# VH-VL binders against q55578: the designs that were tried, part 44

Target 1, 249 residues: q55578
Amino acid sequence: MAERIQKLLSQWGIASRRHAEEMILAGRVSVNGKVANLGDKADPQQDFLSVDGKQIKADNRPRDIYLLVNKPRDVLSTCDDPRGRKTVLDLLPQDLQRGKGLHPVGRLDRNSTGALLLTNDGELTLRLTHPRYHLPKTYDVWLEGNPSDEDLEKWRSGMMLDGKKTLPATLEVISENKDQIHLLVTLTEGRNRQIRRLAEELGLTVLKLHRRTIGPLQLHTRGKVLGSGQFRFLSPAEIRLLKKQVNLR
Short names: E, the ipSAE of ESMFold2; O, the ipSAE of OpenDDE; V2, 0.75 times the mean of E and O plus 0.25 times the DockQ between their complexes.

## First folded at step 19 (VH-VL; framework fv_pimurutamab)

Design g3 (at its last look DockQ between E and O 0.84; V2 from the best seeds 0.00; counts 0 for: pae E 2.2 > 2)
Fold by OpenDDE, look of step 19:
Structure g3 (fold): chain C 249 residues (1-249), chain A 121 residues (1-121), chain B 107 residues (1-107)
Amino acid sequence: as target 1 above (249 residues)
Amino acid sequence: EVQLVESGGGLVQPGGSLRLSCAASGFTFSSYSVHWVRQAPGKGLEWLGVIWASGTTDYGNEFYSRFTISRDNAKNSLYLQMNSLRAEDTAVYYCARGYPDYRYIHAFDIWGQGTMVTVSS
Amino acid sequence: EIVLTQSPATLSLSPGERATLSCRASQSVSKYIHWYQQKPGQAPRLLIKDASNRATGIPARFSGSGSGTDFTLTISSLEPEDFAVYYCQQRSNFPYTFGGGTKVEIK
């Protein structure tokens, strides 16, 4: 199927989407011998794309890469930030930052930490971000104070957010003291800042939010800790499980 | 009858590995958090770690690097993989169920009989 | 981690007497203390939840009280089957921790 050229170039590791757009505007990209314009689409199975007069093909795309990152605070879940702020790609070695087409799958907000998947597998990305294939995600949530059982039950059963009731969530109390409560929250949907917004709706303040799991992926596994700002490659088994859950195998 | 039954204990040399099992029956195993607690001979209780209903795990600070907790809900089984065992790991190892209701998930209402692990040369 | 100190280490009493066991936390744990009973050769049994709530099936002679750092388990009138070791456990902060235990023995 036809896709935007900047997306294809990004997927093929030629450039980020942003830089690809610049290249297109500069007249460096052509499709079937014609200079491409911004907004143009191409079918990698039918069309010939060239950059600086050199033909590029889907077969030349980088090997599929799957990374699990422990995103630290104040790092953005994006490939590029116009304001020059630090992104999750900056956590990677130079050889992985560019030319591989790596991008975050979904996002964690700036103030949240924990598990984030990076990949250059566009098909997997599409599946994982599609509502049909929502993977359960588990979070450590530290709230200020001590919410009532009633409020926790409201959260568990679902609450109205943006005119739509949230899906039931799993909430387990890990610890509790006079100052805060530590919850383990599992969501099966990914609404924007869902946990923080729900807490706010209940009059609660989120002190810390840390994602520890994405479907079958666990941030810490096999007795090994993935520290803040660190990343690892997914194992073949993890990749298989991930793809299976989104019906790619 | 609700019960937990530990197995797999025995004699092991320092530096060795051992895998304990805990078989659950009489309740919906997958809905509960399950913990490991040990007790050295003539000593008190020590919390080792937990696997939550969600399948995630947490450990005591000193155990994370050597111990791994896992579960198989289809088999109603809990496991404790212990590596790099030391003499001080000698103890009776209990599996215990977290209390299911409200905020008492960290109270342990059901215990197994325990399995003895001896680490010695 | 939070350290729980139980006292006395051993309590010698006769059947029918009142037993008072103490558990002190190294820092405030609010009301989030559990109590367990363990008889020789047996696994622990849950007695009290969150300082003062008896678990299912626990006799009325067992009661708990306290908040902050100081907690008490009381057995109003000791029965022969109550001679055992008792442990407190906190859930205020992760990781969970147990006290060292108090042995209630027959005088």
Scores: ipSAE 0.803, ipTM 0.913, lowest interface PAE 0.7, mean pLDDT 92
Fold by ESMFold2, look of step 19:
Structure g3 (fold): chain C 249 residues (1-249), chain A 121 residues (1-121), chain B 107 residues (1-107)
Amino acid sequence: as target 1 above (249 residues)
Amino acid sequence: EVQLVESGGGLVQPGGSLRLSCAASGFTFSSYSVHWVRQAPGKGLEWLGVIWASGTTDYGNEFYSRFTISRDNAKNSLYLQMNSLRAEDTAVYYCARGYPDYRYIHAFDIWGQGTMVTVSS
Amino acid sequence: EIVLTQSPATLSLSPGERATLSCRASQSVSKYIHWYQQKPGQAPRLLIKDASNRATGIPARFSGSGSGTDFTLTISSLEPEDFAVYYCQQRSNFPYTFGGGTKVEIK
C-alpha cells in the first residue's frame, strides 16, 4: 500500500523523517523516474523509489526490533542531534546504530535517567505515544523539601499545567527525612517536564529523576539488572503486552 | 476482620526454590504496599522487600538477585518466590501491611502469622 | 544502610517495675522510628509510630521518645503480659531496618 515517502525512507532506515523531508526538497528522491515532492506517496512493491539513484527495494526493509535501554544522564533521547551530542543510539552496538530505523518511543530529558524504549515499529510508536492510550510510567523522584500531606494530595488529584489540569497520578512515599523525600510517581501521560514542573509549583526541588518502568517493561526483574547505559531486546511476551495495551494484533 | 495469612513454607535443600503466598482479607488490598519480613530462629527481624500499589518492587540489597515479590490484586494475594536458597534463609517469613496513614508509612500494623522455611541438607 | 543498636540485649525485671529500652541509630533518622512487641510464637505487634505515637489499642503505660539518633521505649509499670521482645525499626532511609531486639524477661 502507498505511504508517504518520508515515512518509507524512515522505515527502511535511510534517514529520520525530518532528514528525509530535506532529501525530498533537495530533489534527491525519485518515484518511477520522476523527482518526488514533499507529500507524495509510493508503494515499494509497485513503484520504483530511488534515493540518489539507488533503488529502495521492498525486500530490504529491516526486521522489527524492540529494545529497552537504561538511559544514563547527559544522553539525548533522540535519533539525531544537529549539534552532534551523544544520543541513545550511541549506546548501541554499531550494527544497530544505523540502517535499522531505530528511534526512541517518547522522551526522557537529558538530566533524567532510566527506561526508554527504542524500536523501528512506527505503528507501535504512534499508538504508545498517542494521548488516548494511557500507558503508565513509574518514576523514582528524589526531592529536596518536606511536602505536606495536602501538597501530595494536590499532586495526586491533578494540578494546572499549561492551562490544562494534569491527570490523576499515584504517589507513594519510599522514604523521608527532614531534608529530602523519595517518591514513587506513576503517570498515565507524558507532558513536557511534568514531574519537574509540578514539583517546582509545590516549592520542591528535584534532585534526581529516574524512570523505573514503561508499562510492562522493567529495568530490574526477577533478579536481573539492566545497568546504566545498557540495553536488552524485549521478549515476545513483552511485545504482545505492549501491543495489547494499544489494541494492535 | 483485617488479616494476612501466609502459606507455602516447608523444608527445602540448599540451592532449591520455594514460593510463599500471603492471602489478604478485610481491606482494599490493591491500594496498599505490602512487605515481606523474616526472622531466623532466635534472631531478630529482617526486612526483605516491598511490592508497591503500582506493582513495582524494591528489595534489601542482599535479596534482589534471589527473591521476587509479586501480587495478584484480583485474588488479594501477595507472593514471594525464593530461589538459590541457603542455610541462612532458614526463618519464619511474615507478610506485613503498611499503616494506612501515609505519614506513618512502613509502620507495619497488620502482620500474618508467619510461615516457616527450613533450608537444610 | 542504617544500623539500629538496641540496649540492653536483655532486661530482667519484676512486674510493677519501670522498663527503659534504648535504640540508637548509626545516623540521624529524625523521628522516623517505630516500635514493636513480639511474644513467643506470635507475630510482632506495632506499639509506637514515629518515635512517640501510640498505635491503636496500645495501653498508656507504653510511651516513646527521642529524635535524631537516640530513642527510648518506656513501660511505666510492667504487667505480666509485657514480658516479650521489643524491636525498633527505622523508615527514614531505604532499605528499612530493624534493631536487634531487647528481651524483657521476668526476674
Scores: ipSAE 0.554, ipTM 0.800, lowest interface PAE 2.2, mean pLDDT 88
ESMFold2 (binder alone), look of step 19: mean pLDDT 91; pTM 0.927

Design g4 (at its last look DockQ between E and O 0.77; V2 from the best seeds 0.00; counts 0 for: pae E 3.2 > 2)
Fold by ESMFold2, look of step 19:
Structure g4 (fold): chain C 249 residues (1-249), chain A 121 residues (1-121), chain B 107 residues (1-107)
Amino acid sequence: as target 1 above (249 residues)
Amino acid sequence: EVQLVESGGGLVQPGGSLRLSCAASGFTFSSYSVHWVRQAPGKGLEWLGVIWASGTTDYGNEFYSRFTISRDNAKNSLYLQMNSLRAEDTAVYYCARGYPGYRYIHPFDIWGQGTMVTVSS
Amino acid sequence: EIVLTQSPATLSLSPGERATLSCRASQSVSKYIHWYQQKPGQAPRLLIKDASNRATGIPARFSGSGSGTDFTLTISSLEPEDFAVYYCQQRSNFPYTFGGGTKVEIK
């Protein structure tokens, strides 16, 4: 089926969607011998698509790649930053940084650390980030403050955020002391800065936020340790489990 | 009645492997964190690790690389896979229930009776 | 990690006597100390949670006190079934740790 040309250029690893739009506006992209306009669609199976005079062949799409990154603090969850700040792609070897069509699946705030999936599998990305599928994600949350059992139950049951009640969450207490509490928080949604905003609503200060898991993906299991700033390929079993969670084959 | 029962202990040679099981009954197993604790003959208690209600795990530092904790909520069962066993791993192994995740981890309020693991050539 | 030091290592007492067991933490654990009893050949059982709260079914002769770094378990009048080993445990910091135990034995 026909797709937006900027999407196709992204899928073939030619450019980000934003940069692909710039290329189209600059007259660098042609479909069936005619210079394309922004918003035009093409089908690589049926149309002759070219960029700077080079044909984009349907069979030359990059192979599927699936990476788990342990994102350090102060690294952006984006493919490209117009301000030139450090992104998750900068953590990868050069041969993976460009031309493979890799993009983050979902986001982690700049100030947060932990598990982040990178892939060029657009269908999987759509499913994993869609609110409909409720993919669970578990976070380590270090808080300063002394929440009551009532405060924690409010968080578990759902709290009003931007006019809509949050979905139920799982909270488990790992440890606590007079000044601090360490929680495991499992969310099935990814609303904007949800953990930080709900903690603030309860009068708690987030000291550190670390995403431990994304669905079946874990940073630390069976003696595996993925250190800060490191990445790894997903195993075939992990890919299969992840797809199963969102009803893909 | 609320109960935890360990099984799978026995004699193994150094370098060998064993898988211990802990069967739970009388409570909603999926709602609780469950822990492994061991006790060498004549010695004190040593915490090995936990599997949380969420399914993620945490371990004592020395056990991270050789032991794996898992659970099967459909079977109300907790497991400890032990690899690369050494003589110092000879102990009674207990499973213990932690409090479900409101505010805090209560102490281990329910313990199994333990299963003996002996590592000797 | 937090080290719990129990003293004395052994208490030799007769039935009817008072037992006082000490648990000292290497840093403050507030009141997040639990006490367990272990009889010979048996699994441990919970006695006291959060320094002073008796667990369900524990007789009134068992009491706990303390906060910060210094904690005590008191058995007001020993009964024959109380001769056992007693452990303290902290949960304020990971990893969770146990004390070395105090054995209460019959004279």
Scores: ipSAE 0.414, ipTM 0.741, lowest interface PAE 3.2, mean pLDDT 87
Fold by OpenDDE, look of step 19:
Structure g4 (fold): chain C 249 residues (1-249), chain A 121 residues (1-121), chain B 107 residues (1-107)
Amino acid sequence: as target 1 above (249 residues)
Amino acid sequence: EVQLVESGGGLVQPGGSLRLSCAASGFTFSSYSVHWVRQAPGKGLEWLGVIWASGTTDYGNEFYSRFTISRDNAKNSLYLQMNSLRAEDTAVYYCARGYPGYRYIHPFDIWGQGTMVTVSS
Amino acid sequence: EIVLTQSPATLSLSPGERATLSCRASQSVSKYIHWYQQKPGQAPRLLIKDASNRATGIPARFSGSGSGTDFTLTISSLEPEDFAVYYCQQRSNFPYTFGGGTKVEIK
């Protein structure tokens, strides 16, 4: 199947999508001997892609890599930022930052922290980002003040957001005092800044948001803590569970 | 009848490992948070950790590195894996159910009978 | 973590007398204190939820009060079966913590 050339180059670890686009614009990329243009597609099974006159093949792609990162605050869930801000890739060693095709699966907003999956497995990425295979995600949510039981129930049952009712969520209260409440919130959908927006709708302020889990993946496991800004490789078992959940196995 | 039953306690040497189990019956186990609490001989109660209904876990600060809580909802079972055991870990270990509710946050309304763990050379 | 201090450590009373047990928190916990009863050789039993709410099946002679840092468990008239150790527990801040307990013994 034909795909955007910048996507293929990214998947093959040649460059980020953005950088690939720049390369295309610079005339460095060709398909079947013809200089490629931005927006062109190629079928890796039928077409010959070349960069700087050297042929590249799908079989030269890096091995599949799966990382779990504990994203800190003020780090962006993107491969590249035009403003030069720190991204999740900057948390990785240089050998993993480039040439591997690693990218974040989904995103956490700048002020949120916790579990974020990085991979170069495009197929898995597509599945995990598709609504059909949305994995449940659990968050620590610290809210200012003490929301009413009614408000918590509204959150649990679903609330209107952008003209569409949110899916039911699981809410567990971990702790509560006069100043704040600590909730464990599990979502089965990934709408933009959903937790923060829902809190705002209820007149509540989110003090801190930290993602614990992505489907079968837990940020902290086996009696070990993955500190802020740190990453680890997924175990084979975790990869199997993840793929199974999205029907890749 | 709603009940919890602990098992797996016994004598273990310092540095050893032990896995405790807690069997639940009489209620929808998967819907509840379940906690581990221990009590040294002649001493008070100490909260060790919890596994939430969502399946995530939290621990007391002293226990995170050595203890692991897990659950098997299909078997209505709670587990406590204890590693690098010390003499001070000698205690009766209880599993307890967290009371569900909005504001009544996790009072422990159901307790097991406890299982004794002795760490000694 | 929040430290709960219970007093007195031991309370010696006779059946029919009023028992007053105190639990003090190192910082404000609002009303988020639970009370438990433990008899020898038994697991703890939930008595009071969130400072003042009796748990299911708990006799009316048991009552709880307080807010902030100071809490009280009261037994209006002690029955023979009430002689036991009582613990307070806070859920205001994570991690959860227990008090050291008060032993109510027969005089």
Scores: ipSAE 0.816, ipTM 0.917, lowest interface PAE 0.7, mean pLDDT 92
ESMFold2 (binder alone), look of step 19: mean pLDDT 90; pTM 0.927

Design g5 (at its last look DockQ between E and O 0.77; V2 from the best seeds 0.75)
Fold by ESMFold2, look of step 19:
Order: C-alpha cells, then structure tokens, then sequence
Structure g5 (fold): chain C 249 residues (1-249), chain A 121 residues (1-121), chain B 107 residues (1-107)
C-alpha cells in the first residue's frame, strides 16, 4: 500500500523522517525513475523506490525490534544529535545502531538513568507516549532535604506545573536520614522534567534520578540484572503485556 | 479485623521450589507495601523483601536471585515464589504490612502468624 | 548493611523488676529504630516506632530511648506476659535489618 516516502524511508531504517525529507528535497530519492517531491507516495510492492540509486525492496523491511536499555548518565535519549554527542543508540552493537529504524520511546534527561525502551514499532511508540493510556513509570528519586508530610501529600495529590495540575502520583519512602530521603515515585504521565521541577518547587534538591520500570518492563527480574549501559530484547510476554496496556491486539 | 494469613508451607527437598501465599483482609491491601520476613528455628528475624503499593519490589541481597515477590490486588493476596531451596531456607515465613504514610516507615504493624517451610531430603 | 547488636542476649529477671535492653547500630541510624516483642509460637508484635513512640495499645511500662547508635528499650515493671524475646529493627538504610534479639526470661 502507498505511503509517504519519508515515512517509508524511516520504516526501512534509511533515515529519520526529518532527514528523509532533506534527502527528498535534495533530489536523492526517486520513484519509478523520476525524482520524488516532498509529499509523494510510493508502494515498495508495486513501485521502484530508490535512494541514491539503491532500491528499497518490500521484503527488506527491518523486523520489529523491542529493546530495553539501562541508560547511563550523560547519554542522550535521541536517535541523532546535531552536536554528535553520545546517544542511546551508541550503546548497541553496530548492526543495531543503523538501518533498523530504532528510536527511543519517550525520553530520560541526560543526567537521569534507567529504563528506556527502544523500538522501530512506530504505532506502539505513538500509543506508549500518548497521555490517554496512563502508562505507569516508577522512579527512584534521591533527594537532599527533609520534606514534611504536607509537602509529600501535595506532590502525591498534584501540583501546578505550566498552568496545569499534575496527575496524582504514588509516593513511597524507601529510606531517609537527617539530610536525605529516597523516594519511590510512580507517575502516569511524562511531563517535561516533572520530578525535578516538582522537587524544586518543594525546596528539595534532586541528587539522583533513576527510572526502574516502564509499565511491565523491569530492569531487574528474577535472577536477571540489566546493568548500566546494557540492553536486552523484550520477551514475547513483555511485548504482549505492553501492547495490552495501550489497547493493541 | 485487619488480618494477614500465610499458607503454602510444608516439606520440600533441596533444589525444590515452593510458592507461599499471604491473604489480606480488613484493610485496603492495594494501598500498602507488604513484606516477607523469615525466622529459622531458634534464630532471629530476617527481612527478605518488599512489594510496594506501586507493584515494584526490593529484596535482601541473598534473596534477589532465588525469590520473587508478587501481589494480586484483586485477590488481596501476596505471594513468595522460592526456587533452588536449600536447608538454610528452613524457617517460619511471615508476611507483614508496612506502616502507612510517610512516618514510621517499615514499622510492621500487622503480621501473619507464619507458615513453616522445611527443606530436607 | 547496618548491623544491630542487642545485649544482653539473655536477661533473667523476676516479675516486678525493671528490664533494660540495649540495641547498638554499626553506624548512625538517627532515631530510626523500631522494637518488637515475640512470644513463643507467635508472630512479632510492634512495640515502639522511631526509638520512642509507643505503638497503639502498648502499655506505658514500655518505653524506648536513644539516637544515633545506642538505643534502649525499658520495661519499668515486668508483668508475666512480658517474658519474651525482643528485637530491634533499623529503617535508616536499605536493607532494613533486625538485631539478634534479647530473651527476657523468668528467674
């Protein structure tokens, strides 16, 4: 079936949609011998689609891939970076870094660590990042300060952020001492730097932020630990649970 | 009438597996962290792990690889799956409710009466 | 992990006497110690929360004190039902550990 060419190039792992648009505008893409224009559509089953003279064949579409990464600090949650800084794709074997269409699902701040999903399943990505589905994510948050019960209850019940009240969260105290507290925070939304900004509004300093789970995905399962900078494939059961949570299948 | 009741204990051979259950009643189970604690005969108490209200878990260092804690909030039930059992795992196993709120955390205010697990050939 | 050392291991006393039980932490735990009572064949019962706060329903003869590394459970006048094993528990640092216990027994 015919699709926009920039989408096809992304699905076949040739380029991001933005870079694919640049390639089209530069005259590098043709359909049936004619240089393509932005907005043109093609069907690899029925058309001869090529990039720099190399045909994109229907049976060469990359298989669906689902990876869980334990993102270390100072690694960007992006598939490319204009400044050439280290990204989550650089953590993968070379055969997965390019040509497979892998992209991060959502993001973690540069100075945050933990669970990050990588996939080339664009439909799943769209649903997982959509606030309608309320996919829970659980974080370890190490804070400097001694919040009152009232402060923690404000955080749990919701606080104003960018003119809109945050959704209720789950907060559980793992440990504390005179100067520091370790919280377990579960959010069903992913607003920009939400944990860091809410902590700052309460006068607390975030010392470390680590995402331990994304929905059914855990860094640590029975007898298995996914170490910093490591990745693994999702199991079929994990994929099914994840899709179920966003009403696929 | 708040209550926790363990079950599933018994005799098992070394290398075997056993699944313990803990049934909760008289309180809103889904809102509490729930813990497993064991006590070998004639010995002290040993914390095994917790499942948080959020559903994620944390374990004592020795238990991470062999034990799995889970919960089913619809059934008001907590579970402990124990694998690769050893003679040293012989103990009474208790489930315990974590103290609510943000103060007195991990004070266990409700305990079950325990279930005995014996690992012997 | 934090080690809690309880002393004495056994305290032999008569009803009506004062019991003083010690719990020492290997590093500071601030006030983050809980105390439990365990009678033979029974589950532990929470006595004291955060060093000095009696749990609901615990008689006034039980009191706790201390901060940092040294903690004390005091039973001002032993009743027959107080002959049991007593455990301290710290909640300052993961994993949360228990002391080895002090058995209070009848002379």
Amino acid sequence: as target 1 above (249 residues)
Amino acid sequence: EVQLVESGGGLVQPGGSLRLSCAASGFTFSSYSVHWVRQAPGKGLEWLGVIWASGTTDYGNEFYSRFTISRDNAKNSLYLQMNSLRAEDTAVYYCARGYPGYRYIHAFDIWGQGTMVTVSS
Amino acid sequence: EIVLTQSPATLSLSPGERATLSCRASQSVSKYIHWYQQKPGQAPRLLIKDASNRATGIPARFSGSGSGTDFTLTISSLEPEDFAVYYCQQRSNFPWTFGGGTKVEIK
Scores: ipSAE 0.687, ipTM 0.858, lowest interface PAE 1.6, mean pLDDT 89
Fold by OpenDDE, look of step 19:
Structure g5 (fold): chain C 249 residues (1-249), chain A 121 residues (1-121), chain B 107 residues (1-107)
Amino acid sequence: as target 1 above (249 residues)
Amino acid sequence: EVQLVESGGGLVQPGGSLRLSCAASGFTFSSYSVHWVRQAPGKGLEWLGVIWASGTTDYGNEFYSRFTISRDNAKNSLYLQMNSLRAEDTAVYYCARGYPGYRYIHAFDIWGQGTMVTVSS
Amino acid sequence: EIVLTQSPATLSLSPGERATLSCRASQSVSKYIHWYQQKPGQAPRLLIKDASNRATGIPARFSGSGSGTDFTLTISSLEPEDFAVYYCQQRSNFPWTFGGGTKVEIK
C-alpha cells in the first residue's frame, strides 16, 4: 500500500516526519529515480526510494523498539517542536533520539506527567491511536476542594463535551482532605485534555494530573519505580499483551 | 455469605520470600479495592497496600520495594508477594475489602481471619 | 504521613459505664476518620465511618464525633461484648494510617 514518503522515511528511521519533509523539499529524496515532491506517496513493496542517491529499503528499518517513559512536566509529547522546547525524545540517549524512528503513541499535555509509550512500530501506533482500539488509561487526579457526590456521579456516568457525551469513567477516591481530593480515574477514550476539561466543567481545578497506566502497561511495576524523566524497555510479555489487546496477535 | 480467607502463612528465614493468598467469596470481587493490613504480635494495625478495582496498586512507603500486591479476578483472589523478609515482618496478615461508595472506599468493612507469618532464623 | 495518637492506652471500666476514647491527628484530617473494634483472636470490625456514621449492624450505643484533629468514640453503656481494642484510621492523606489503639478492659 502506498504511503506518504515522509511517513515511510520516519518509519525506516531515516528522519523524523518533519525532517523528512525538509529533505523532500530539498530534493534529496527520489522515488524510482525521480525526485520526490512533498505530498508524494510510495509503495515500499513496489517502489524504490533513495535518499542522497542511496537506495533505502524497508528491510533496513530498525528493529522494533518499545519504551515506556515517565514524562515530566514541561516536556512535550512530540518528536519535534518548532519552538525548540524540550520533547520526550530528549529524555532518551542520543542513539535512540535519531535514526530509530521513535515517536510517542498518543500524548500527554505539557503540564501532565506519567506513562507515555514510545515506539517505532507504525502498525502498533496506528492501532493504539485508532478509536476502535482505545486502551483504558488510569490517572492520578488531584483536584482542589471537595467535589460533591453528584458531581462525581456526573463524571462517572458521562458529561457533555464538545457536543458529545463522554464515555463512562471509573472513579476511585484515594484520599480526601479540606483542601483537595485525590482521585483515580480510568478513561476508555482519549479526548483532548479530557480530564482537565471535565473538571473545569464541574467548576473544579486540577492541581496535578499523572497517568499511571496504558492498558496493560503500568508505570511502576515489579517493586520498581520509574522516576520522572526516566524510561525503560517494555518486556516481551508486555509487548505481547499490548499487541493482543489491539488484535495484532 | 461475604467472606475473605487468607492463606500461605508460615515460618520463613530472614531474607526469604513468601506469597500470601486471599480468597474472596459472596460478592463481586472485581468491583472492589482490596487491601493488606498486618498486625505484629501484641501490636497495632499497619496498612501495607491496596490494589484498586482498576488494577493499579499503592503501597505504604516502607513496603513498595519488597512487597507486591496483585489480583486475579477470575479466581476471586488477592495476593501478597513478600521478598527480603525481616524479623520485623513477623505478623498476622489480613486482607480487607474497601467499603463501597463515593467517600467510604477507605473503610474496611470485610476482613479475613488473617494468616500468621513468622520470620526467624 | 499523618500520625494518629489514641488515648488512653488502656481504659478500665465496668459494664454499664460510659466509655470515651480519643484519637488525635498530627494534622487536620477534616472528618475522615474511621473506627474499628478488635476482640482477642479476631479480625478488626468496622464501627464508625467518617467520624460519625455507624457501620451496618453496629449498635446505637456506639457513636463518633469530632473534626479537624480531635476525634472521639463513645460507648454510652458498655456491654460485656464491648471489651476490646479500638483503632482509629485516617483517609485524609495517603498513605492511610492507624492509631495505636485503646484497650477497653473490664475493671
Scores: ipSAE 0.808, ipTM 0.912, lowest interface PAE 0.7, mean pLDDT 92
ESMFold2 (binder alone), look of step 19: mean pLDDT 90; pTM 0.923

